# VH-VL binders against L-rhamnose mutarotase (rhaM): the designs that were tried, part 6

Target 1, 108 residues: L-rhamnose mutarotase (rhaM), of Ligilactobacillus salivarius (q1wre3)
Amino acid sequence: MTVRLGQIMHVNPNYYDEYEKRHSDLPVKFPEMKKALKEAGAHNYSIYLDKKTGTLFAYLEVDDMDKYKAIAEMDACKEWWAYMAPLMDTNPDKSPVTFDLPEVFHLD

## First folded at step 21 (VH-VL)

Design p5 (from k1 with light chain N33S)
Fold by OpenDDE, look of step 21:
Structure p5 (fold): chain C 108 residues (1-108), chain A 122 residues (1-122), chain B 109 residues (1-109)
Amino acid sequence: as target 1 above (108 residues)
Amino acid sequence: QITLKESGPTLVKPTQTLTLTCTFSGFSLSTWGMGVGWLRQPPGKALEWLALIEWDDDKRYSPSLKSRLTISKDTSKNQVVLKMTNIDPVDTATYYCAHRTGYSEGFAFDIWGQGTLVTVSS
Amino acid sequence: QSALTQPASVSGSPGQSITISCTATSSDVGGYSYVSWYQQHPGKAPKLMIFDVSNRPSGISNRFSGSKSGNTASLTISGLQAEDEADYYCSSYAGDDYVFGGGTKLTVL
């Protein structure tokens, strides 16, 4: 079953360009992350930025939520979090502060 | 054990290009996550970061000095080179190269060379 | 990038605890996530004492500790010893560059 996720995060207003740049580096510097995401069946993964507020809106579809959730335990993911931490709001473990959004409408 | 050592001219004339070489051991810039940075410290003044180069040849420069700086690496020689153009007496400082920790270690410079004093004078 | 402000000097007697503050001039807390502290004795290269706000590298005395509250990071040295007399610099990695404080001269009385 494919699950649709909507998430809110926050990026530092001073680092909008760097945030975008580092995501471009994800497949090169963090190929294991990309691989893990693909293995979890993550697709249509997009992140939008509201530059007025620093609000990030992430949307993705996941075919295997168990594999997706397991990514958080990977060393590669922790390195990615550490890499991105200077740019955004993070939890003590460097994971991004994320707010899951309820899906209130869907149209195929 | 990681060690770094700076080498290059100790006296440079204004408008010339300063070339400094960092020779290191105990790690390789072919290793994921490795980085080497250049910093400087004018006599009696604070530390200033200049540039950073990573294992994948990703380069970062001080915003204020970017136009004057070029950092490069020779992995096979375990060397990092910093070039600074249009040198001026204000650039007189002790120049350091340093090993940068991995991402999970907070991006800090954990091992430093002894530094080399570069004096700019006509 | 935000500048980091440190007191020019601090002093303490042996056995005392002292704290050196490092304050960002802006509310840029994101850029203040990775704070490091360096000790520098005269004529010597800086030595990493604290990384990532509060972590000590191996070999660093537990007398040194780091913390952060709001826009201010702090280095605390407990059980002050004569050898602690040095300059101390805070630094922050913001993702695009590094910034350093102006340094603090610690005198052990």
Scores: ipSAE 0.823, ipTM 0.936, lowest interface PAE 0.7, mean pLDDT 95
Fold by ESMFold2, fold request of step 23:
Structure p5 (fold): chain C 108 residues (1-108), chain A 122 residues (1-122), chain B 109 residues (1-109)
Amino acid sequence: as target 1 above (108 residues)
Amino acid sequence: QITLKESGPTLVKPTQTLTLTCTFSGFSLSTWGMGVGWLRQPPGKALEWLALIEWDDDKRYSPSLKSRLTISKDTSKNQVVLKMTNIDPVDTATYYCAHRTGYSEGFAFDIWGQGTLVTVSS
Amino acid sequence: QSALTQPASVSGSPGQSITISCTATSSDVGGYSYVSWYQQHPGKAPKLMIFDVSNRPSGISNRFSGSKSGNTASLTISGLQAEDEADYYCSSYAGDDYVFGGGTKLTVL
């Protein structure tokens, strides 16, 4: 069953352009990440940036949450997190500080 | 064992373009995650980062020197080249090339060449 | 770009522990930064001693340790030995830029 996810993260305002550049690197530098996301059935994945605050708003849909959660344990994911870490708020393991949001409305 | 060695002129004149070559062994710059950086150290002063080139030809430059620097690689010869334009006496320094660790290893420079002193006349 | 401030010199006797500080003018050391420490003997290339604040590369003695608190990173050398006499540099990587401290000369008395 498809799960809809809404998330908030934060990027350092000095590095907006670098954030966009490094995100464009994901399919090229980290092909295993692209493959893993596809295998989890991640789709309609968009990240929006509010340049006034550095707030990132992510929306995605995931068909297999177990496969999606397993991505966090991949070596490729740890490299991806480390690659992005200099630009944004991160946890000690370099994963992005992420706030999961409950869905309050949905219209098909 | 990773080794790197810098080569190029030891004496240059102001306004010239400095060209330095890093020749390395023990890794391939075609392999995922590999990178080579250039740094310098003026006599008696601190280290300063100049540029970085990665396995996929991604290139980064020190913001303060970006307009003067060009980095490139020849993967088949295991070489990385740095060019610095409009040389000035303040550019007198020992220049190093160094291997850059992977991203999860902190973007650190773990193996350095011996360095080459470049003196700018006048 | 932020500056990193280190003491110009520190000294200690064999067997003692010493700590070298590295303080950022801004919060580069506190957040969004990778911090590394390098040892440099006279006439030699720098040697990586610590990466990502507290990790030791293979072959580096566990007498060397690193930590960070707020905007200050620290390198601690325990069981000081004569061979530890050298210059020590901290660095940070934030955004897409590397910044180095001015260096600290360690004298083993």
Scores: ipSAE 0.659, ipTM 0.887, lowest interface PAE 1.1, mean pLDDT 91
Fold by OpenDDE, last read:
Structure p5 (fold): chain C 108 residues (1-108), chain A 122 residues (1-122), chain B 109 residues (1-109)
Amino acid sequence: as target 1 above (108 residues)
Amino acid sequence: QITLKESGPTLVKPTQTLTLTCTFSGFSLSTWGMGVGWLRQPPGKALEWLALIEWDDDKRYSPSLKSRLTISKDTSKNQVVLKMTNIDPVDTATYYCAHRTGYSEGFAFDIWGQGTLVTVSS
Amino acid sequence: QSALTQPASVSGSPGQSITISCTATSSDVGGYSYVSWYQQHPGKAPKLMIFDVSNRPSGISNRFSGSKSGNTASLTISGLQAEDEADYYCSSYAGDDYVFGGGTKLTVL
C-alpha cells in the first residue's frame, strides 16, 4: 500500500539557498540516503518553501512504510541530519522538527 | 595518526599572492566526510577561519575574505593549497591547516599543523 | 556570522573549578550551532578540547566539560592544574562559516 505523507518543517531564513543546494547534493554526498529512500519506495518526493515564514512543506509517497521508518535509524540518516542541522529547527538528536499533516482530501 | 604541515613563503610583499600548501598524512581527502581547513592567527590575536575544502571538492570561504581566497586539493599528493591575493600587512599571521572532523563529529578541527608564520612587509 | 564574546581572562587556584563563557551576540533565528573549544599554549597550535557543545575527543581529560544554555556556551575546567594555563577559544559552526571568540587567558595561581 502506498502512503501519502505531508510534512511541515522549518528552515533558517538565512539559509534558504543553502537548503536547496544541500538537497541537490544529497544524491552525491549521501548516496545511501537516496538508496534507502528508493528502497522504501519513496516517490513523488517534493519539498516546497514559503520564504516569508521559513516553512517547508514536504510531500512524498511511500510504498513501504516500515522501510521508510527504518531510515531514521541508519547511520547515513544521522549523518544527513547532522549535516542539515545548522539549517533547520531540530530535535535533540538533530533530526528536523517535523509535523505530520493529516490528509483531508485526495483526488486521483 | 593524522599529521599536517604547512609550507610556503614566510615573507611576502604587499599586493602579492600568498600560496600556502598543506601536506597531510593519516587520512585521505578521497574518504567520505573528510575535510581540510585553513585558519590563521595574527600575533597576539584570536583565531580566524579562512577556508575549507571537503572530500567531494566542496569549498567554503570566510565571507569577508572570499574574494581573495582560492582553496584546492590534490588528493594524490595529500595536499591542500590556499591562495590569497592582494596581500597586505594586516594579513601577517601564523597560518594553520587542520583536519576537520565528520558531520556527526561536530565539524570541528581536531588535528592542526604547527603553523607557519607569514610576514607581510614592503 | 554572529560574533562570539569571551571574557579576556579568568583565574583559579590548583584544584579549583573555573568556567569560561562564550556568548553569541545575534539572536537565534533557528538552526543548530556546533560549538567547539580549543586550548592553546604559547607558541603552540590549538588543541581541540570539546566538540559539538559537550563532547570530548579521545585523550582529553574528563576535567574538561562543555555545556550550552541559550546563546551562551560554557567550558568548565575542574581540578585545575598548572598545565591548564593557556588561551582558550570557543568556535561555532552554523552551516556556512566558522566564528571564533576573542579568546580567554586562563591563569593558574
Scores: ipSAE 0.883, ipTM 0.949, lowest interface PAE 0.5, mean pLDDT 96
Fold by ESMFold2, look of step 22:
Structure p5 (fold): chain C 108 residues (1-108), chain A 122 residues (1-122), chain B 109 residues (1-109)
Amino acid sequence: as target 1 above (108 residues)
Amino acid sequence: QITLKESGPTLVKPTQTLTLTCTFSGFSLSTWGMGVGWLRQPPGKALEWLALIEWDDDKRYSPSLKSRLTISKDTSKNQVVLKMTNIDPVDTATYYCAHRTGYSEGFAFDIWGQGTLVTVSS
Amino acid sequence: QSALTQPASVSGSPGQSITISCTATSSDVGGYSYVSWYQQHPGKAPKLMIFDVSNRPSGISNRFSGSKSGNTASLTISGLQAEDEADYYCSSYAGDDYVFGGGTKLTVL
C-alpha cells in the first residue's frame, strides 16, 4: 500500500540556488538514484523551500517502503549524499537531517 | 596510473590572456565522477583553487576570479584547458592541474601535475 | 566560506608527536565541510595526506592522522622523522568553493 511521507530538512541560506541546481542534477548525474526511486514506486515527489527560514518541505508517495529504505545502502546514494552535504544539515554519515511529519489531514 | 602535466607559456605580458593546458592519462574525463581542477601558488604564498571541470561538463570557478576564468575540456585528447584574461603581475605563480576524487572520497585533489611556473613581466 | 588560519611554523625533534591546527575564521553554519591536508616539499607538487577530515589515502603512513573539533581541524604527525620537514596546507570544501590555509612550515630539529 502506498505511504504518504511529509518531511522537513534544512538548507544553508547561503546556498539556496546551489541546492536547487544540485537537486536538479539528480536524474542526469545520479541515474541509479532515479531508477531506484522509480522501482520503489516513489511518485508525486516535491520539495518546497521557505527562503525566509531555510526550511525544506518534502512530500512524496511510496508504494514499496522496503525498497525505498534500501536506497540508503546503495553506493549511488552515498555519492548523492556526499554531493549534497556541503549545502545542508547532515548526519554523521552525510545523509540529510530529516524530520518526519505525521499526516493530520488527507483528501483524495 | 594517473598522471597529469601542465603546459603553456612561462613568460607573459600584462593584459594578455594566459592559456594553460593539462594533459592527463590513466583516466577518462567521460567516466562518471571524474574531475580535473586547476590551482596556483604564488612564490612563497599559499595554494589557491581556480577552477574545476567534471565528466559531465559541469564547471566551477573561484568566486573571486570567476570573471577572468574559463575552463574547458577535450575528452578525446585527454586535455583540460584554463584561460585567464587580463593577466597582471600578481598572477605570477606556479600553476597546477590535479585529479579530483569522487564526492564520497572527500572532494580532494589526490594526484597533481608537477606544475608550471608562469611569470608576468611588467 | 571562511578563511583558514594555520600557524606559520612548528618544530619538533625526531620521535616526537606534533600537531598542526587549521581554524576557520568564523563558524561555518549549515553544511558539511570537507577538510583535506597536503604536504609539500620544496620544489615539489603538493601531496594529499588526509581527506575528509581523518581518512588516509592508500600509501600514506599511519603516523599521519587528522581530526576536527568545532571549527578547528588538526593534523597530527607521530614519530616525527627528518623526511616530514615540509610545508603543510589544510583545505576546506564547503558549499561550492575550496579554500586553503596559509600553510605551516614544519622543521625537524
Scores: ipSAE 0.712, ipTM 0.910, lowest interface PAE 1.1, mean pLDDT 92

## First folded at step 22 (VH-VL)

Design q1 (from p5 with light chain Y98W)
Fold by OpenDDE, look of step 22:
Structure q1 (fold): chain C 108 residues (1-108), chain A 122 residues (1-122), chain B 109 residues (1-109)
Amino acid sequence: as target 1 above (108 residues)
Amino acid sequence: QITLKESGPTLVKPTQTLTLTCTFSGFSLSTWGMGVGWLRQPPGKALEWLALIEWDDDKRYSPSLKSRLTISKDTSKNQVVLKMTNIDPVDTATYYCAHRTGYSEGFAFDIWGQGTLVTVSS
Amino acid sequence: QSALTQPASVSGSPGQSITISCTATSSDVGGYSYVSWYQQHPGKAPKLMIFDVSNRPSGISNRFSGSKSGNTASLTISGLQAEDEADYYCSSYAGDDWVFGGGTKLTVL
C-alpha cells in the first residue's frame, strides 16, 4: 500500500543553492541512501523551497513504510544527515527537524 | 597511523605560482568520505582554510582565494597538490595539509602535517 | 562567511578551570553547526581537541570539554596544567567553508 507523505523542514537562508546542489550529489556521494529509498518504494519524491521563509515542503510516496522507516537507522542515512546538517534545522542526532503534515485533500 | 607532510619551495618571489605537495599515508583518497585540506597561518596570526579535495574529486576553495587556488590529487601516489597563483608577500605563511574527518565526525581536521613555511620576498 | 570572535588572551593558575569563548558575529545558525577547537603550541601544528561542539577525539584528555549556547561556543579546560599553555583556535564548518577564530593565548600562571 502506497502512503503519501507531506513534510515541512527548514533550510538556512544562506544555503539555498548549496541545499539544492547537495541533493544532486546524493546519488554519487550517498548511493546507499538512494538505493534504500528506492527499495522502500519511495517515488515521486520532491522537495520545494519557499525562499521567503526558508521553508521546505517535501512530498513523497512510499510503498513500504516499514522499509522507509528503517532507513533512519542506516549508517548511510546518518551520514547523509550529517552532511546536510550545516544547512538545516536539525535535531540533536543531526536528523532534520521535520513536521509531518496531515493530508487534507487528494485527487487521483 | 595517518601522517601528512608538506613539500615545496620555501622561498617564492611575488607574482610567481606557489606549488605545494602533500604526501600522506595511513589512508587513501580512493576511500569513501576521505578528504584532504590545505590551511595556512601567517606568522603570529590565525589559521585560515584554503581548499579541500575529497575522494570523489570534489573540490572546495576559500571564497576569497578561489580565483587563485587549484587543488588536485594523485591517488596512486597519495599526494595532494595545491597551486596558488599571483603570490604576494601577504601570502607568507606556514602552509599545512591536513586530513579531514568523516561526515559524522564533525568535519574537522584531525591530523595535520608539520607545516612548511613559505616566505614570499623579492 | 561568519566571523568567529575569541578573547585575545586568558590566564589561570594550575588546577583552575578556564573557559575560552568563541562567538559567531552572525545569526547564521548553519555556519555554526560544527564547531571544533584546536590547540597549538609554539612552532607546532594545530592539534584537534574538540569536534562537533563537544566531542573529544581519542587520546584527548577529559580535562578538555566543549559546549555551545546560542551563538557562543566554549572550550573549558579543567585542572589547568602548565602544558596547556598554548594558543587555542575555534573553528566552524558551514557546509562549504571553514572559518577560524582569531585565537586565544592561554597563559598558565
Scores: ipSAE 0.766, ipTM 0.924, lowest interface PAE 0.8, mean pLDDT 95
Fold by ESMFold2, look of step 22:
Structure q1 (fold): chain C 108 residues (1-108), chain A 122 residues (1-122), chain B 109 residues (1-109)
Amino acid sequence: as target 1 above (108 residues)
Amino acid sequence: QITLKESGPTLVKPTQTLTLTCTFSGFSLSTWGMGVGWLRQPPGKALEWLALIEWDDDKRYSPSLKSRLTISKDTSKNQVVLKMTNIDPVDTATYYCAHRTGYSEGFAFDIWGQGTLVTVSS
Amino acid sequence: QSALTQPASVSGSPGQSITISCTATSSDVGGYSYVSWYQQHPGKAPKLMIFDVSNRPSGISNRFSGSKSGNTASLTISGLQAEDEADYYCSSYAGDDWVFGGGTKLTVL
């Protein structure tokens, strides 16, 4: 069952360009991350940036939530988090500080 | 065991281009996550980062010096080359190359060359 | 001028503990998630003592410890020894840039 996810994260306003650059690095530098996301059926993955506040809004769809959640335990994911951490708000383990948003409207 | 060594001219004239070579062993710059950086230290002053090149040829430069710097690598020779244009007496410093730790290992410079002093004539 | 401020000097006697501070003067340093500390003896290359705020590389004495509170990182050296006399630099990796503090000269009395 496909699950729709909406999330908020925050990037340091001084590093908007570097944030975008490093996301473009994911398929090249972190091919195992791309593979794991694909295997979980992650798709329609978009991240929007409000440059006034540094707020990132992510939307994605996931076909297999168990596989998606398992990504957090991968060595490749910990490397990816570490790579992104200098640019954004992170937890002590370098994962991005993330706030899940409830879906309030959906139109097929 | 990782080792690095800097080589190049020790005395240069203002306006010249400085070319420094880092020769290293104990790792390959074709291996995922490997990086080599250049740093300098003017006599009696603090360390300053200059540039970094990674295994996938991704390149980073100090913002204040970016217009004067070019970094490149020759993976088959285990070498990294830094060029700095329009040299000025303020560029007199000991220049170091160093191995950069992996992303999850803190983006630190863990193994350094011995350094080479470059003096820019006045 | 460095974005990281360290005291110019600190001193202690053998066996004592000392602490060297490293304070970001601007919030644009990125929160200090990748703070490192380097030791440099005269005429020698810097040596990595602490990475990622508090981690010790293999072969570094547990007398060296690191911590962070807000925008200030600290290096603590316990059981001070004559060999610890050196310059100490903090650094932070933020965005795409390494920034170094001005350095602290540690004198062992």
Scores: ipSAE 0.677, ipTM 0.899, lowest interface PAE 1.1, mean pLDDT 91
Fold by OpenDDE, fold request of step 23:
Structure q1 (fold): chain C 108 residues (1-108), chain A 122 residues (1-122), chain B 109 residues (1-109)
Amino acid sequence: as target 1 above (108 residues)
Amino acid sequence: QITLKESGPTLVKPTQTLTLTCTFSGFSLSTWGMGVGWLRQPPGKALEWLALIEWDDDKRYSPSLKSRLTISKDTSKNQVVLKMTNIDPVDTATYYCAHRTGYSEGFAFDIWGQGTLVTVSS
Amino acid sequence: QSALTQPASVSGSPGQSITISCTATSSDVGGYSYVSWYQQHPGKAPKLMIFDVSNRPSGISNRFSGSKSGNTASLTISGLQAEDEADYYCSSYAGDDWVFGGGTKLTVL
């Protein structure tokens, strides 16, 4: 079953363009991440930036939540986190501080 | 074992272009995550980062010197070249090339060349 | 992007412990700062002593340790030895730029 995820993160206001660039480079620099996301059935993955606040809003749909959650354990993901850490609010393990949003409405 | 060595002119005139070459061994810039940077140190002064080139030809430059710098690589020769235009006496320094650690290794420069002193004088 | 401030000099006697501070001059605007420490003897290239705040590369003595609190990183050298006399530089990678401190001259008395 497909699960829709909404997430809030925060990016350093000095690195808005860099954040965008690095995500554009993700398929090339981190092909294992892309592969893992695809294998988890992640699709319609989009991230929006509020430049006024540095707030990132991520939306994605995931077919296999177990595989998606397992991505966090991958070395490739940890490398990605390490790469992105200077740009974002991070947890002690360098993963981005992420707030999951409840879905309060959906219309097909 | 990783080694790096800088080569190029040791005396340059103002307004000229400085070209330095870093020849390295023990790793390849075709390998994922690999990077080579250039740094410099004026006599008796602090270190300064200049530029970085990665395995995928991604390039980064010091913001203050970006307009004057061009970094490139020849993977087959294990060489990285730095060009600095419009050289000035203030650019007199020991220039180093260095290996940058991987993404999960703190992005530090762990192995350095011996450095080459470049003097800019008329 | 932020400038790093180090004390110009520190000194200690053999066997003592000394600490070198490295303070970012600007406030944190978010993001993780990778702090490294380098040792440099006269006429020699810098040597990486600490990476990512508190990690030692292989071959580096456990007398060298790193920590960070707020906007200040610290290098501590315990059991000070004569060969520790050198310049020490802190560095920070915080995105797409490497910034270095002004360096600290460590004298072993």
Scores: ipSAE 0.880, ipTM 0.948, lowest interface PAE 0.5, mean pLDDT 96
Fold by ESMFold2, fold request of step 23:
Structure q1 (fold): chain C 108 residues (1-108), chain A 122 residues (1-122), chain B 109 residues (1-109)
Amino acid sequence: as target 1 above (108 residues)
Amino acid sequence: QITLKESGPTLVKPTQTLTLTCTFSGFSLSTWGMGVGWLRQPPGKALEWLALIEWDDDKRYSPSLKSRLTISKDTSKNQVVLKMTNIDPVDTATYYCAHRTGYSEGFAFDIWGQGTLVTVSS
Amino acid sequence: QSALTQPASVSGSPGQSITISCTATSSDVGGYSYVSWYQQHPGKAPKLMIFDVSNRPSGISNRFSGSKSGNTASLTISGLQAEDEADYYCSSYAGDDWVFGGGTKLTVL
């Protein structure tokens, strides 16, 4: 079943433009990441940036959560995290610090 | 074994354009994740990063020198070229090219050329 | 202010352990997540000793170790030997820029 995910991350305010550039690089520099997201059925994936605070708001829908969760174990994902890490607050494994948000309203 | 070697003039006059060539072996700059950087070190001073070029032709420049620098590559010759315009005596330094490690390997410069001293006349 | 601050010099006797610090003094170093250490003997090119805070490249002695606590990274050299006498530089990759410390001269007494 399709799962809707809402998440908050943070980007260093010195690197807003670089964050946007590196995200636009993902399909070209990291084609295995694009493929893995597609195979998990990730869609309607948007990341919004509040430049007043550095807050990133991500929304996405995922058809296969097991495949989506498995992305974190890919070598390509570890390279992607390392590529993004200088711009963001990260966990020890270089993954971005992420806060899941509960859904409080949905309209079909 | 990765090796890099810098070549170019050793004495230049103010206002000239400095052109330095890095010739390397043991890797291809068309391979995913590969990068070559240029750095310099004035005599008795700290290291300073200048520029980087990656396998996909993505280019980065030191913010303070960006208007004076151009980096390019010729992957068929295993060469990277740095041009620095409007040279003055403050640019006297040993210039190095270096291989940049992959992203998950910490963005480090793991193999350096021997360096070439460039002296700018007064 | 320099973005990365190192002591100008440090000394130790053969067989001792010494530590060289590298402190980030501004947010310009992007959370201080990628730290490397380089050794440079006089007239020679820098040599990578530690990358990503604590990892040793192949062929680097396990006498060299790296760590980080908060905004301070440290290079520790155990069992000091005469050939360890050199300049040591820390470096950080911050966003799209490499920043280097001013260097530390290690003297083996």
Scores: ipSAE 0.638, ipTM 0.887, lowest interface PAE 1.3, mean pLDDT 91
Fold by OpenDDE, fold request of step 23:
Structure q1 (fold): chain C 108 residues (1-108), chain A 122 residues (1-122), chain B 109 residues (1-109)
Amino acid sequence: as target 1 above (108 residues)
Amino acid sequence: QITLKESGPTLVKPTQTLTLTCTFSGFSLSTWGMGVGWLRQPPGKALEWLALIEWDDDKRYSPSLKSRLTISKDTSKNQVVLKMTNIDPVDTATYYCAHRTGYSEGFAFDIWGQGTLVTVSS
Amino acid sequence: QSALTQPASVSGSPGQSITISCTATSSDVGGYSYVSWYQQHPGKAPKLMIFDVSNRPSGISNRFSGSKSGNTASLTISGLQAEDEADYYCSSYAGDDWVFGGGTKLTVL
């Protein structure tokens, strides 16, 4: 079953370009992350930035939520978090502070 | 056992280009996550980061010196080269190359070369 | 990246504990700052003592500890020994730049 996720995160306003660059580099620098995301069936994955507030809005669809959730346990993911930590609001484990949004409407 | 060693001219004239080479062992810049940085320290002064090159040829430079710096690697020789243009006496310093720790180790410079003193004088 | 300010010098007697502060300006508007500490004896290369705020590399004495509160990172050296006399530098990494403090001269009395 495909699950739609909406997420809010925050990025340091000093690093908007760097944030974008690092995501573009993700497939090269973190191929295991890319692979894991693909294996979890992540698709239509987009992140939007409100440059006025530093608010990130992420939308993605996931076919296998168990595999998706398991990504957080991967060393590669933790390294990605560590890499991104200076750019973002983070939890103590350096994972990005993420707010899951409720889906209040959907139209196929 | 990781080791690094700096080499290059110890005396450079103003306006010239300084070329320093870091030869290292114990790791490879073909290995994921590996990075080598250059730092310097003027006599009696603080440390300053200059540049970093990573395994995937990603390069970072000090914002203030970016226009003067070029870092490159030769993975087959385990060497990293730093070029600094338009040298000035103010660039007199001990220059270090150093191994950068991995993503889970805080991106610090954990192993340093002994450093090479570069004096800029006419 | 913000500048890092350290005291020019600190001193202590053998066996005492001393703390060296490293304060960043508030120009950093969020994000995690990786703080490292380096020890440097005269004529020697710097030695990594603490990484990521509070972690000790292998082989580093547990007399050295790091912490951070707000914009101030601290290096604490307990059970001060003569060999600890050196310059100490803090550093901060923010992904695109490594900034160093001005250094602190530690004298063991």
Scores: ipSAE 0.876, ipTM 0.948, lowest interface PAE 0.5, mean pLDDT 96

Design q1 (from p5 with light chain Y98W)
Fold by ESMFold2, fold request of step 23:
Structure q1 (fold): chain C 108 residues (1-108), chain A 122 residues (1-122), chain B 109 residues (1-109)
Amino acid sequence: as target 1 above (108 residues)
Amino acid sequence: QITLKESGPTLVKPTQTLTLTCTFSGFSLSTWGMGVGWLRQPPGKALEWLALIEWDDDKRYSPSLKSRLTISKDTSKNQVVLKMTNIDPVDTATYYCAHRTGYSEGFAFDIWGQGTLVTVSS
Amino acid sequence: QSALTQPASVSGSPGQSITISCTATSSDVGGYSYVSWYQQHPGKAPKLMIFDVSNRPSGISNRFSGSKSGNTASLTISGLQAEDEADYYCSSYAGDDWVFGGGTKLTVL
């Protein structure tokens, strides 16, 4: 079943333009990431930026959460994280620091 | 087995455009994750990064020199070319091309060419 | 990104350990800064000794080690040998560019 995800991440304010550029690189430089997201049924994936704070707000829908979670173990994902790490707050494994948000309202 | 070699003029005059060619072997710039950078070192001074080109033709330039630099590649010839416009005596340096490691391998320059000294007349 | 400060010179006797520091001038280089170390003998190209703070490339002696604490990275050379006499440069990749330190001349006494 489809799960709706809301997430917060942070980008260094010095690198907003570079963040947008590198994120647009994902389907070109990291085709295995695009494929894995599609295989998990990820869709309606949008990331919004609050330029006052560097806060990123992500929304996506996922049909197969097990496949989605498995992406974190892929070598291509490790490369993607390393590619983005100079721009963002990251965990020790270079994944972005991410805060999941509970859904409090939904309208079909 | 990765090797790189710089070629180009050794003496140039102010205001000219410097063109340097990096010829490499042991990897292809058509392979995912491959990148070649240009760096320089003025005599007796520190290293300075100039530019990078990647396998997918993505290009990066040092912010202080961006308006003067153009990097390009010819993957069939295993060559990367750097052009620097409006040359000045302060641009006298040894110029290096180098292989850039993959992203998860730390964005480092692991294999360097021998370097070519470019002297700009006063 | 911020400048990197290294001592101009350092010296040690054969068999000893020495440490070369590399300090960012501000704390704007965070936990996702890629730090590397290069050795350069006179008239030669730089050689990568350490990447991503503490990793050794294949073929690099385990006498060379790297670490980072706060905004200071360190290169440590144990069992100092005559051929270790060279210039050493740190580098940081952060944001979208590379910055190099001014270099440290290591003298083996």
Scores: ipSAE 0.718, ipTM 0.903, lowest interface PAE 0.9, mean pLDDT 92

